# Miniprotein binders against a2bj90: the designs that were tried, part 55

Target 1, 235 residues: a2bj90
Amino acid sequence: MSRSARRKTSALNTVLRVVEVFASIQGEGPFTGTYSVFVRLAGCNLRCPFCDTRYAWSLEAGKPLGVEELVEEIARYEPSLVVITGGEPLLQRHPLNSLVEGLESLGLRVQLETNGILPAPARDEQLWRVYHVVSPKDVPVRVPGAKLHPSWVDYARATGRAWFKFLVANEQHVREVAEYVAKLGIPRSRVYIMPLTPEKLDMKELLELHSRIASLAVKWRLNFSPRLHLLVQLP
Below, E stands for the ipSAE of ESMFold2; O stands for the ipSAE of OpenDDE; V2 stands for 0.75 times the mean of E and O plus 0.25 times the DockQ between their complexes.

## First folded at step 6 (miniprotein)

Design w4 (at its last look DockQ between E and O 0.78; V2 from the best seeds 0.80)
Fold by ESMFold2, look of step 7:
Structure w4 (fold): chain B 235 residues (1-235), chain A 84 residues (1-84)
Amino acid sequence: as target 1 above (235 residues)
Amino acid sequence: SPEDVIREIDETLAKVWELVAKALEAERRGNLEEAERYQREALELMRKAAELARRIGHEELEREIREYIELIERLIEIIREWRE
């Protein structure tokens, strides 16, 4: 191929479909409270009824951005953490690995959010060294097509860089999560339960739900994740 | 029964995502011909799932599956752009 054609082909392999880039606080999981830049990638392989980011489901929701340009944009925020989310970011796996390489070269800490249907990183992937929060959607609320890929448990044990986060509304849900993680051999120290918030909760209701789920986390000896960004009204 | 068909759809979706995973691995290794083959196999299975949902009249599930068809079609287009 001509030099122009080779450059075009390479540039397309390093293009991500991006819905939004914004600064906020990581409100969920093990890095709660961290000043973060969020990169929401387009496309999802699930249609969860409780999804609060339905606008990212279609690949057409994303604009094509070059990885090099995106790294520069992210760096200008001076983040303490870069959170890659979506949709399902692993659908854009190859250019995502390029983005991770660029961010790592700047010493930026990276966390990925995934529904865990696609496999965990291989040892030779740039994603191997990134932190992952895996949110399986086959428990307690079962979504068609959702099945946690077994490689995530192996990856978590081998690297210590994955945690599992579950939306729960009540103790029955927590019991189902506890049974699920025990069956898969996921240690409690890697498990977070988080409030499943209905649409249109007022602040009092939101705090009451947080209190109930936090009490259940203590009772069941699981980690608790808030939805801190909702409590402090950040995106 | 409709419940048996829904279970078949769920199993089919899981197989589709396994094929998509293989396509993504092939992409990562630079084998774009193989990547496209896996995505086209995934698309064929997803079309089967859509027909099953239509057969039992499950309109919401059929609509969701057609959105997955669109997703896979776009993934194939991206692979073809890389190959060209």
Scores: ipSAE 0.879, ipTM 0.950, lowest interface PAE 0.6, mean pLDDT 91
Fold by ESMFold2-Fast, scan of step 6:
Structure w4 (fold): chain B 235 residues (1-235), chain A 84 residues (1-84)
Amino acid sequence: as target 1 above (235 residues)
Amino acid sequence: SPEDVIREIDETLAKVWELVAKALEAERRGNLEEAERYQREALELMRKAAELARRIGHEELEREIREYIELIERLIEIIREWRE
């Protein structure tokens, strides 16, 4: 395709369906504790039983917003990290690459959260250059239709910019995660286990669950992710 | 058996998301006609998955698959709008 045709297509495809934009602290994964702006994109290709953001499942939940306006809005927060999440943000892949390009041009650090069903970035995508937290849903308890695309393991090894985060409730879940990552050749240093938090836990129950899962992380030599925002009552 | 049909549904869903991945790549390359074609192929395959779930009486899975049909239909509408 010619450059002119690519420019026309890019101009037509510079709109994202956005559910919400807000400032908070990243509560999960390798950047826990970072002052962040969260950009929640609409649409999801899974129906997870423990999903906390069911309101983002439909593309209709998102309002159309131009990439340039979104970049300007994000920049006004002066964040240390931009967290692009959803739904499944890779469903809006082309305009998402344009968003990432705009954010990187401002020197902003970007983290994408994805279920990993759609392929990892190709080397010619802007997404190749940013950080990714992949949350496979085919283990420990399989969600129908969930299957991690194998390109994510290759991407993690090639770039060092992907981590794999798993929701776990007990030691059997941790065992299943350990077996899964060993089978796929995912380094333990790139693996996080995180408490599966049922709705309406009180603070004591939440702390006890965190303590239990953290202890399992030590036992199994995996990284631990809290859900810090829940502990400090931030969105 | 219901277990065999559930495996067939899982395999079908995997093929659907592979077609959606191809559509998204075509879209990124500016080939909107090819993107729409892949999405329409994904839609037909997703409809077959819904019929399999209905056949075994798995109401929850059928509902979830019908929501995926709505998602793909909306992605086709967006591509159609960008082609205009």
Scores: ipSAE 0.797, ipTM 0.916, lowest interface PAE 0.7, mean pLDDT 89
Fold by OpenDDE base, second read of step 6:
Structure w4 (fold): chain B 235 residues (1-235), chain A 84 residues (1-84)
Amino acid sequence: as target 1 above (235 residues)
Amino acid sequence: SPEDVIREIDETLAKVWELVAKALEAERRGNLEEAERYQREALELMRKAAELARRIGHEELEREIREYIELIERLIEIIREWRE
């Protein structure tokens, strides 16, 4: 391919379908409490029954936005972290690499949220350099079509820039997670369990659930992820 | 059995996402024709999965698979837009 053809392909892979951009506190995983800009990308390769962002499932839920414009928008918030989330961000992998390049050029830290179905970044991708929180949906919640791609385990070992966040509702789920990560050889220090929250919990029930799951995390020697944004009523 | 069909659907979905992954890798290499080919293969498998769900009368699963069909169709359109 000529240098011109590579430049044209580079120019075309610079549009993301974006549902929303907003500033908040990262409520989940290893970066909990961090002032973050969230970029919610459109399109998801799962239909999790417990999904709180169902409005992002369709690619049509997102507007086309240029990477350069998006970088400028994000930078105006002066974030401590940029969180790329959505449905499944890696469905837009190519322009996402361009976004990451732009953000890193400004010295911004980037964290990706992914369901782990699609392969981990290759070494030559800009995504290789960022932090990843992988949320498998095969264990314990067994969402149809969900399978953790093995490359995420390899990526985690190679880079130390991946964590695995599992949704759990009870001790049986925590046991299944513990067995699963042991089988895959994922270090427990990289594993978070997070409350699986039904749609209609009041604050009392939410706190009780957090307390139970946190206690299980201690018992099972796993990290605990809150749903902090729900607890503090932020987006 | 319906359970066997559901398992077959799950296996089909896994294959679809493997094909989508191959498409994304082809895109990364700048081979949009190959990317489109993988997405089209993925689309065909999704259509088969939808038919399987229909045959067992699993309306919810059929609906979800149809939404995945729409997703893949849109991904193909995006690739086409990049090829023009």
Scores: ipSAE 0.796, ipTM 0.921, lowest interface PAE 0.6, mean pLDDT 93
ESMFold2 (binder alone), look of step 7: mean pLDDT 85; pTM 0.828
OpenDDE base, look of step 7: ipSAE 0.738; ipTM 0.899

Design w5
Fold by ESMFold2-Fast, scan of step 6:
Structure w5 (fold): chain B 235 residues (1-235), chain A 84 residues (1-84)
Amino acid sequence: as target 1 above (235 residues)
Amino acid sequence: SPEDVIREIDETLAKVWELVAKALLAERRGNLEEAERYQREALELMRKAAELARRIGHEELEREIREYIELIERLIEIIREWRE
């Protein structure tokens, strides 16, 4: 049972549990319309009622992939944007920092999607240098255990690399979001409202919902995020 | 009352994720012993949250919290693998 000595590799213990890797168009947030590779990490610290990716909730849903292997796989797609999502990606914080370092070394733009319960990146993390779309789950419809970590607001102000995206169904939800972001000192320019899409909407209903929420964004002076991939029938 | 217990559960879950955050940051510093200690403390608080949900008969919330227990147990196993 002989083994080679392995004492001088920065990646020896960096493994991510990955649910899926696929190419699509970013349908949401500030980079809507961008050709992207999506990396869905396993594990989540919330059980949201309107979650579209319940299959990613368990860490067991993910296959172990080394950072170097994953960087190579992502690079083969030649993406304009790498979207790291989940579950909650920050649950795999240490190997995630190594992944970001590898992707940045290739000049790739990285966006993280997070529920914001775990703290924002510190200045010594590779994650400090990438973009973040934070989806708080304490408003307008509270998820038990959800609380935005206050460091995300400080990170957004310090770097200009975070935006806050809220699922809304009606004007009362928008009002609650407006009150929430005002209380926390989040600038309206950093806030997106996005349609809360129930399952089984037909295309006409989906477009009408988008139109209604977009109109509310104009009225309340907030940014609007579509769910473009749903409108164009991409994953 | 059930509402007071739900509030206590919500506050307990927030404390659990704060401990998990400390564990994840300890992992980044290479302090795996400290990381495991924080995760084990988080696990005990999460078990308390599950008991509170059971006491008020909130079966859905208890089920969700038990899934969080499984998550923390897996995070502990990963730390233990890295310490070997």
Scores: ipSAE 0.818, ipTM 0.927, lowest interface PAE 0.8, mean pLDDT 89

Design w6
Fold by ESMFold2-Fast, scan of step 6:
Structure w6 (fold): chain B 235 residues (1-235), chain A 84 residues (1-84)
Amino acid sequence: as target 1 above (235 residues)
Amino acid sequence: SPEDVIREIDETLDKVWELVAKALEAERRGNLEEAERYQREALELMRKAAELARRIGHEELEREIREYIELIERLIEIIREWRE
């Protein structure tokens, strides 16, 4: 192989635009409470009204980091879980697969957080082997352009490595989620409802909201996700 | 009506992200020419969405769509850099 062809191949799998890397506790979803390193990738294909990470929307918010350098940085934290989030991480799909390969080679567990607009992993992707929390934005509060790709349901059934997490404010939202997942054939065991938290809730209001949504999860036989980091005041 | 135009914009955005998905799959297969072609088709549709938002005077939605245009333009630049 020529040097030019080698450089092009390397470039396809070695650089990610990264907003931030930090250690915290996973506050949401099936791995709530896990000591984690968060890797926030730049760029997003949605403009959600309740987005708390608007600073990551632009690709220019991220600094170019080599996959090998990023793997080394993550490994220094000795995490129980690596959470790859964004923006929308799948927009940087090719180098993301290389990152996942590097992390798995070290025996690290990886979780991807995605809006589910772009397709689920194919069997020949490194991403096929890791965990995915899919946050559809087409229900209950629809975001324009947020249609869930149907391959995520097939991926969840085939692998058991995907869960679906929905932001809800009230019982009508939970009903709409229940109808949505039933229509798509998503098992309730793979569904999480999570409190939609407006800005500027005090601790009492935040706890009361968590209590109400948790009670609805029991009533509707769905899983509950807290926003634990908000309750314990972590990033 | 404005509501009909908003629906058309929403449908157009769905088509744009479908084209971006095809571009990303082409990148994964190593077909950078096909990837760039799909991204350019996505860009054209996104520009049409911006014009629809402008027509109804929806300033917030137009701004958001222009940010999506910048995203797709940057993805094209990255593909072109990888082709060099």
Scores: ipSAE 0.816, ipTM 0.923, lowest interface PAE 0.7, mean pLDDT 90

Design w7
Fold by ESMFold2-Fast, scan of step 6:
Structure w7 (fold): chain B 235 residues (1-235), chain A 84 residues (1-84)
Amino acid sequence: as target 1 above (235 residues)
Amino acid sequence: SPEDVIREIDETLAKVWELVAKALEAERRGNLEEAERYQREALELMRKAAELARRIGHEELEREIREYIELIERLIEFIREWRE
């Protein structure tokens, strides 16, 4: 390999467009309650009506940060979990693999949040070794362009390192999710339902919605994800 | 009908992201020429989707698709810089 080719490969692997890095508590999914550092990557391939992070949609929302610098910044927080989110972080797939390699070298546990449109990790990716929370936008409320890549089901079965998290507002939504996961062969133990929260709920309404969706999770034998950060007023 | 055109746009967007997935896999394998080719195919389909949205007067959807065009254009620029 030429010097120029090595330099370009290094650059491809070492720069991410990053919107923000902050410490908080993971409020959602299988690691709810964990002290975490959130790394929000720029760029998204969906325009979800219920998106809380519209400011991250453009790649221009992110500042270019080197992987080594980002690893050092994350490590300073001494987190129990690194949550890589966005936008859609898999749009920056190649440098993301380099980031994961750096974080794993420090013994840090990594969780990726993804819409699942882009394929699941291949066995030769660093991403194969970390946890993934996949939020399909196929059901119950379809977003235009959203289609879960079927490789995510294979990845979940092969590794036990993926879970599927669905936004639901009522029992009909839960029924549609149950039908969807059964049809795709997604194990129920890997499925979370989470309250679809309108932006203008007060704390009492938010708690009541959580209670209703949690009760449906018990009834339908699915896991429940809160939005804990909203209940405790953290980022 | 506008409803049928919206359905065609939805399906076209899904196909665009399949091409972007192929481009990202080519990048991972170090095949930047193949990556750029897939991104340019994705760009052309996305431009078609934008024109369909414009023709039915769906301003919000056209704006969203134009933002996806900008995303793909930026991904192509990155590949071109890495090829130099």
Scores: ipSAE 0.813, ipTM 0.919, lowest interface PAE 0.7, mean pLDDT 89

Design w8 (at its last look DockQ between E and O 0.78; V2 from the best seeds 0.80)
Fold by ESMFold2, look of step 7:
Structure w8 (fold): chain B 235 residues (1-235), chain A 84 residues (1-84)
Amino acid sequence: as target 1 above (235 residues)
Amino acid sequence: SPEDVIREIDETLSKVWELVAKALEAERRGNLEEAERYQREALELMRKAAELARRIGHEELEREIREYIELIERLIELIREWRE
């Protein structure tokens, strides 16, 4: 490639559409409780009825930020974990790989949150070495277009760096998740069930729902994920 | 039946996201011409899905598909801006 074409490709991979950057705790999944910086990327390839970050659906919701500037901003928080989320962050795959490279060069641990529709990282991607929490939206309640890409199961087995998290409201949902993961060959040790939270629950209702789903996790021998940030009222 | 059309829309959406995945890989490899080609094919299929949703009167699904059309159009625009 000419110098001009290489420069354009480099510029393309140095800008991300970012909705927000903030410090909080990771409230969900295997890294629950970790002091984290969240990077919310714009754009999503789903319209989940239960999404609590609808403001990130449009690519226009994000501001263009340079990757180098973003790495510096993140580093100033001195995070124990960097959580890349969104919308669907894999829609900005190439510049996202550049961000990951910058964060890893500073020794920062990275976790990605994805709906799993786009494929798992290839071995030559910087994302290959990142931890992933995959939240399929085709079970227990299917969102249109939400087919989990089969590469995520292969990736999880090959690397041990992916977990699968499912929103559930009741035992019938848990049964459906159990059948789904068994069919796909996802080991129970990689599976989290998490409360499907209607908007505007009071604290008592939220705790009761957590208790019910946690009890089901024990009964079905699955991992439980809280929504801890909601319980402690952090962003 | 409307149920068969909804199944066809769901399958079409899956094909669209597969094409978007190919476009994103082409971008990563520096082939912006190929990336745009895949996104335009994805856009054509998404427009077909929108027509199917309109045909059966499924307003919510049609609205969602129109938002995906806007997403893909913006992704194409970004590829074109990067080529300039």
Scores: ipSAE 0.865, ipTM 0.943, lowest interface PAE 0.6, mean pLDDT 91
Fold by ESMFold2-Fast, scan of step 6:
Structure w8 (fold): chain B 235 residues (1-235), chain A 84 residues (1-84)
Amino acid sequence: as target 1 above (235 residues)
Amino acid sequence: SPEDVIREIDETLSKVWELVAKALEAERRGNLEEAERYQREALELMRKAAELARRIGHEELEREIREYIELIERLIELIREWRE
């Protein structure tokens, strides 16, 4: 393919299927408490039993938005962090790289949320430069097809820009996570455990679950992620 | 056994997503013909996974795999639109 043809295909690939764009507080992971704009991309390559965003599973859940238009929309919020999530954002990889380039040109900090099934960024991708929170679905309860791509461990070691976040309900789950990350060579400093929250918990139950999982994080010398947005009733 | 077939489905799904990864890399390099070829290979392998789920009567897993087939079909349609 010629350079002219590549420019044409690149221009045609500057459209993302977007479910929603909204401002909130990042409630999870290493940037918990940060004023953020969330960009939810459509399409997912998993059917997780505890998925909170089933409405984003289909590509048809998203409307087509041009990258330039989306960058302008995000910038209007004046965010401290742009969280690109989904579904699985890496399914729209080429236009996602273009989005990241646009956001980076404005000096915006970007975090990607991914299930880690698709490979980590290559050095020549714009995605190489941003932060990644990888949520493997291999453990503690394996989702069919959810094998973590081994390149994520290499990416984390090479860049220091990836963390691994696991949903856990009890100490047995934490033990399974600890064994998993040790086997893969993921440093404990890059690992977050987060409460696996059933849909219909009341506030007392939610706080009690957070307290139990936080205590386990201390015991197992892992980082703790709350689900802060649930505790403060934000989207 | 059903457990062995479920493991085969899990391995097959992982192979499908490896083919999708190759397709996405081809798209990134501007090679849409190669991207479509990998997506079509992924689609055929996903159809095999659906057949395996059907053989063991796992209705929920078969439904989920059919949704993955729809996803890959849509990704192929997008590539075809970009090639036109």
Scores: ipSAE 0.844, ipTM 0.935, lowest interface PAE 0.6, mean pLDDT 90
Fold by OpenDDE base, look of step 7:
Structure w8 (fold): chain B 235 residues (1-235), chain A 84 residues (1-84)
Amino acid sequence: as target 1 above (235 residues)
Amino acid sequence: SPEDVIREIDETLSKVWELVAKALEAERRGNLEEAERYQREALELMRKAAELARRIGHEELEREIREYIELIERLIELIREWRE
């Protein structure tokens, strides 16, 4: 590599395509209720029919932002957690490692949200150090091309820093999740079920759905994730 | 059958993401030539998947796969930008 190529690679390795940055409460998973800055990255390797962030599917939906600038922006919010989400954040894996390094240098906690199609972090990646909420898309509603990469199970066992969040609409879905996690050897303590919410639920319907799925979580001895942000009308 | 074709598409897409993963790992190692090679292979498979979807008349799936083609094309462009 020429000196010029190394300089350009270093510069591009520090740019993320970002759809939005905002502060809110983490509404989902093990960090529910945490004051968080959300970084929604652009580009997704899935087209989930139930996706609520379809606007993030294209890489072109995001603006190029420097990692350093993004770290500074995030830090101004004084978050208790930085949530990296989007389409699929791991499509921008290289600059994402740089972002994580910057955030960790400030003592900020980081949680990644991923569909789990791409491999878990390697031990030498900055991403190895952060928390991960993996949302498989092969169960219970199978999205074409979705397959949980086995390395996420290994990562979860090795680090204790991964959880698996499944979207469910009914007891059949919960059964399928239970069978799936058993087959893969995912500890039940790391499994969350979350309501699969159609786009047009009123608050009453949303609460009823939450109640039903929460009851199923207890019945099936799984963790329950709310969609707290929807319940409290936050982003 | 259309169902068999859909299964083939699903398997093809899975292979695509495996290739994308290899590309991302190559990028991390600084081997952008290898990264681009994997992404190009992924692109070729994705194009095959689109053709399969077209053949069975699954317009929605074809559309989705075409969007994936655009994604992979953009990933290749990013790699090129890094190489220049």
Scores: ipSAE 0.763, ipTM 0.908, lowest interface PAE 0.6, mean pLDDT 93
ESMFold2 (binder alone), look of step 7: mean pLDDT 85; pTM 0.832

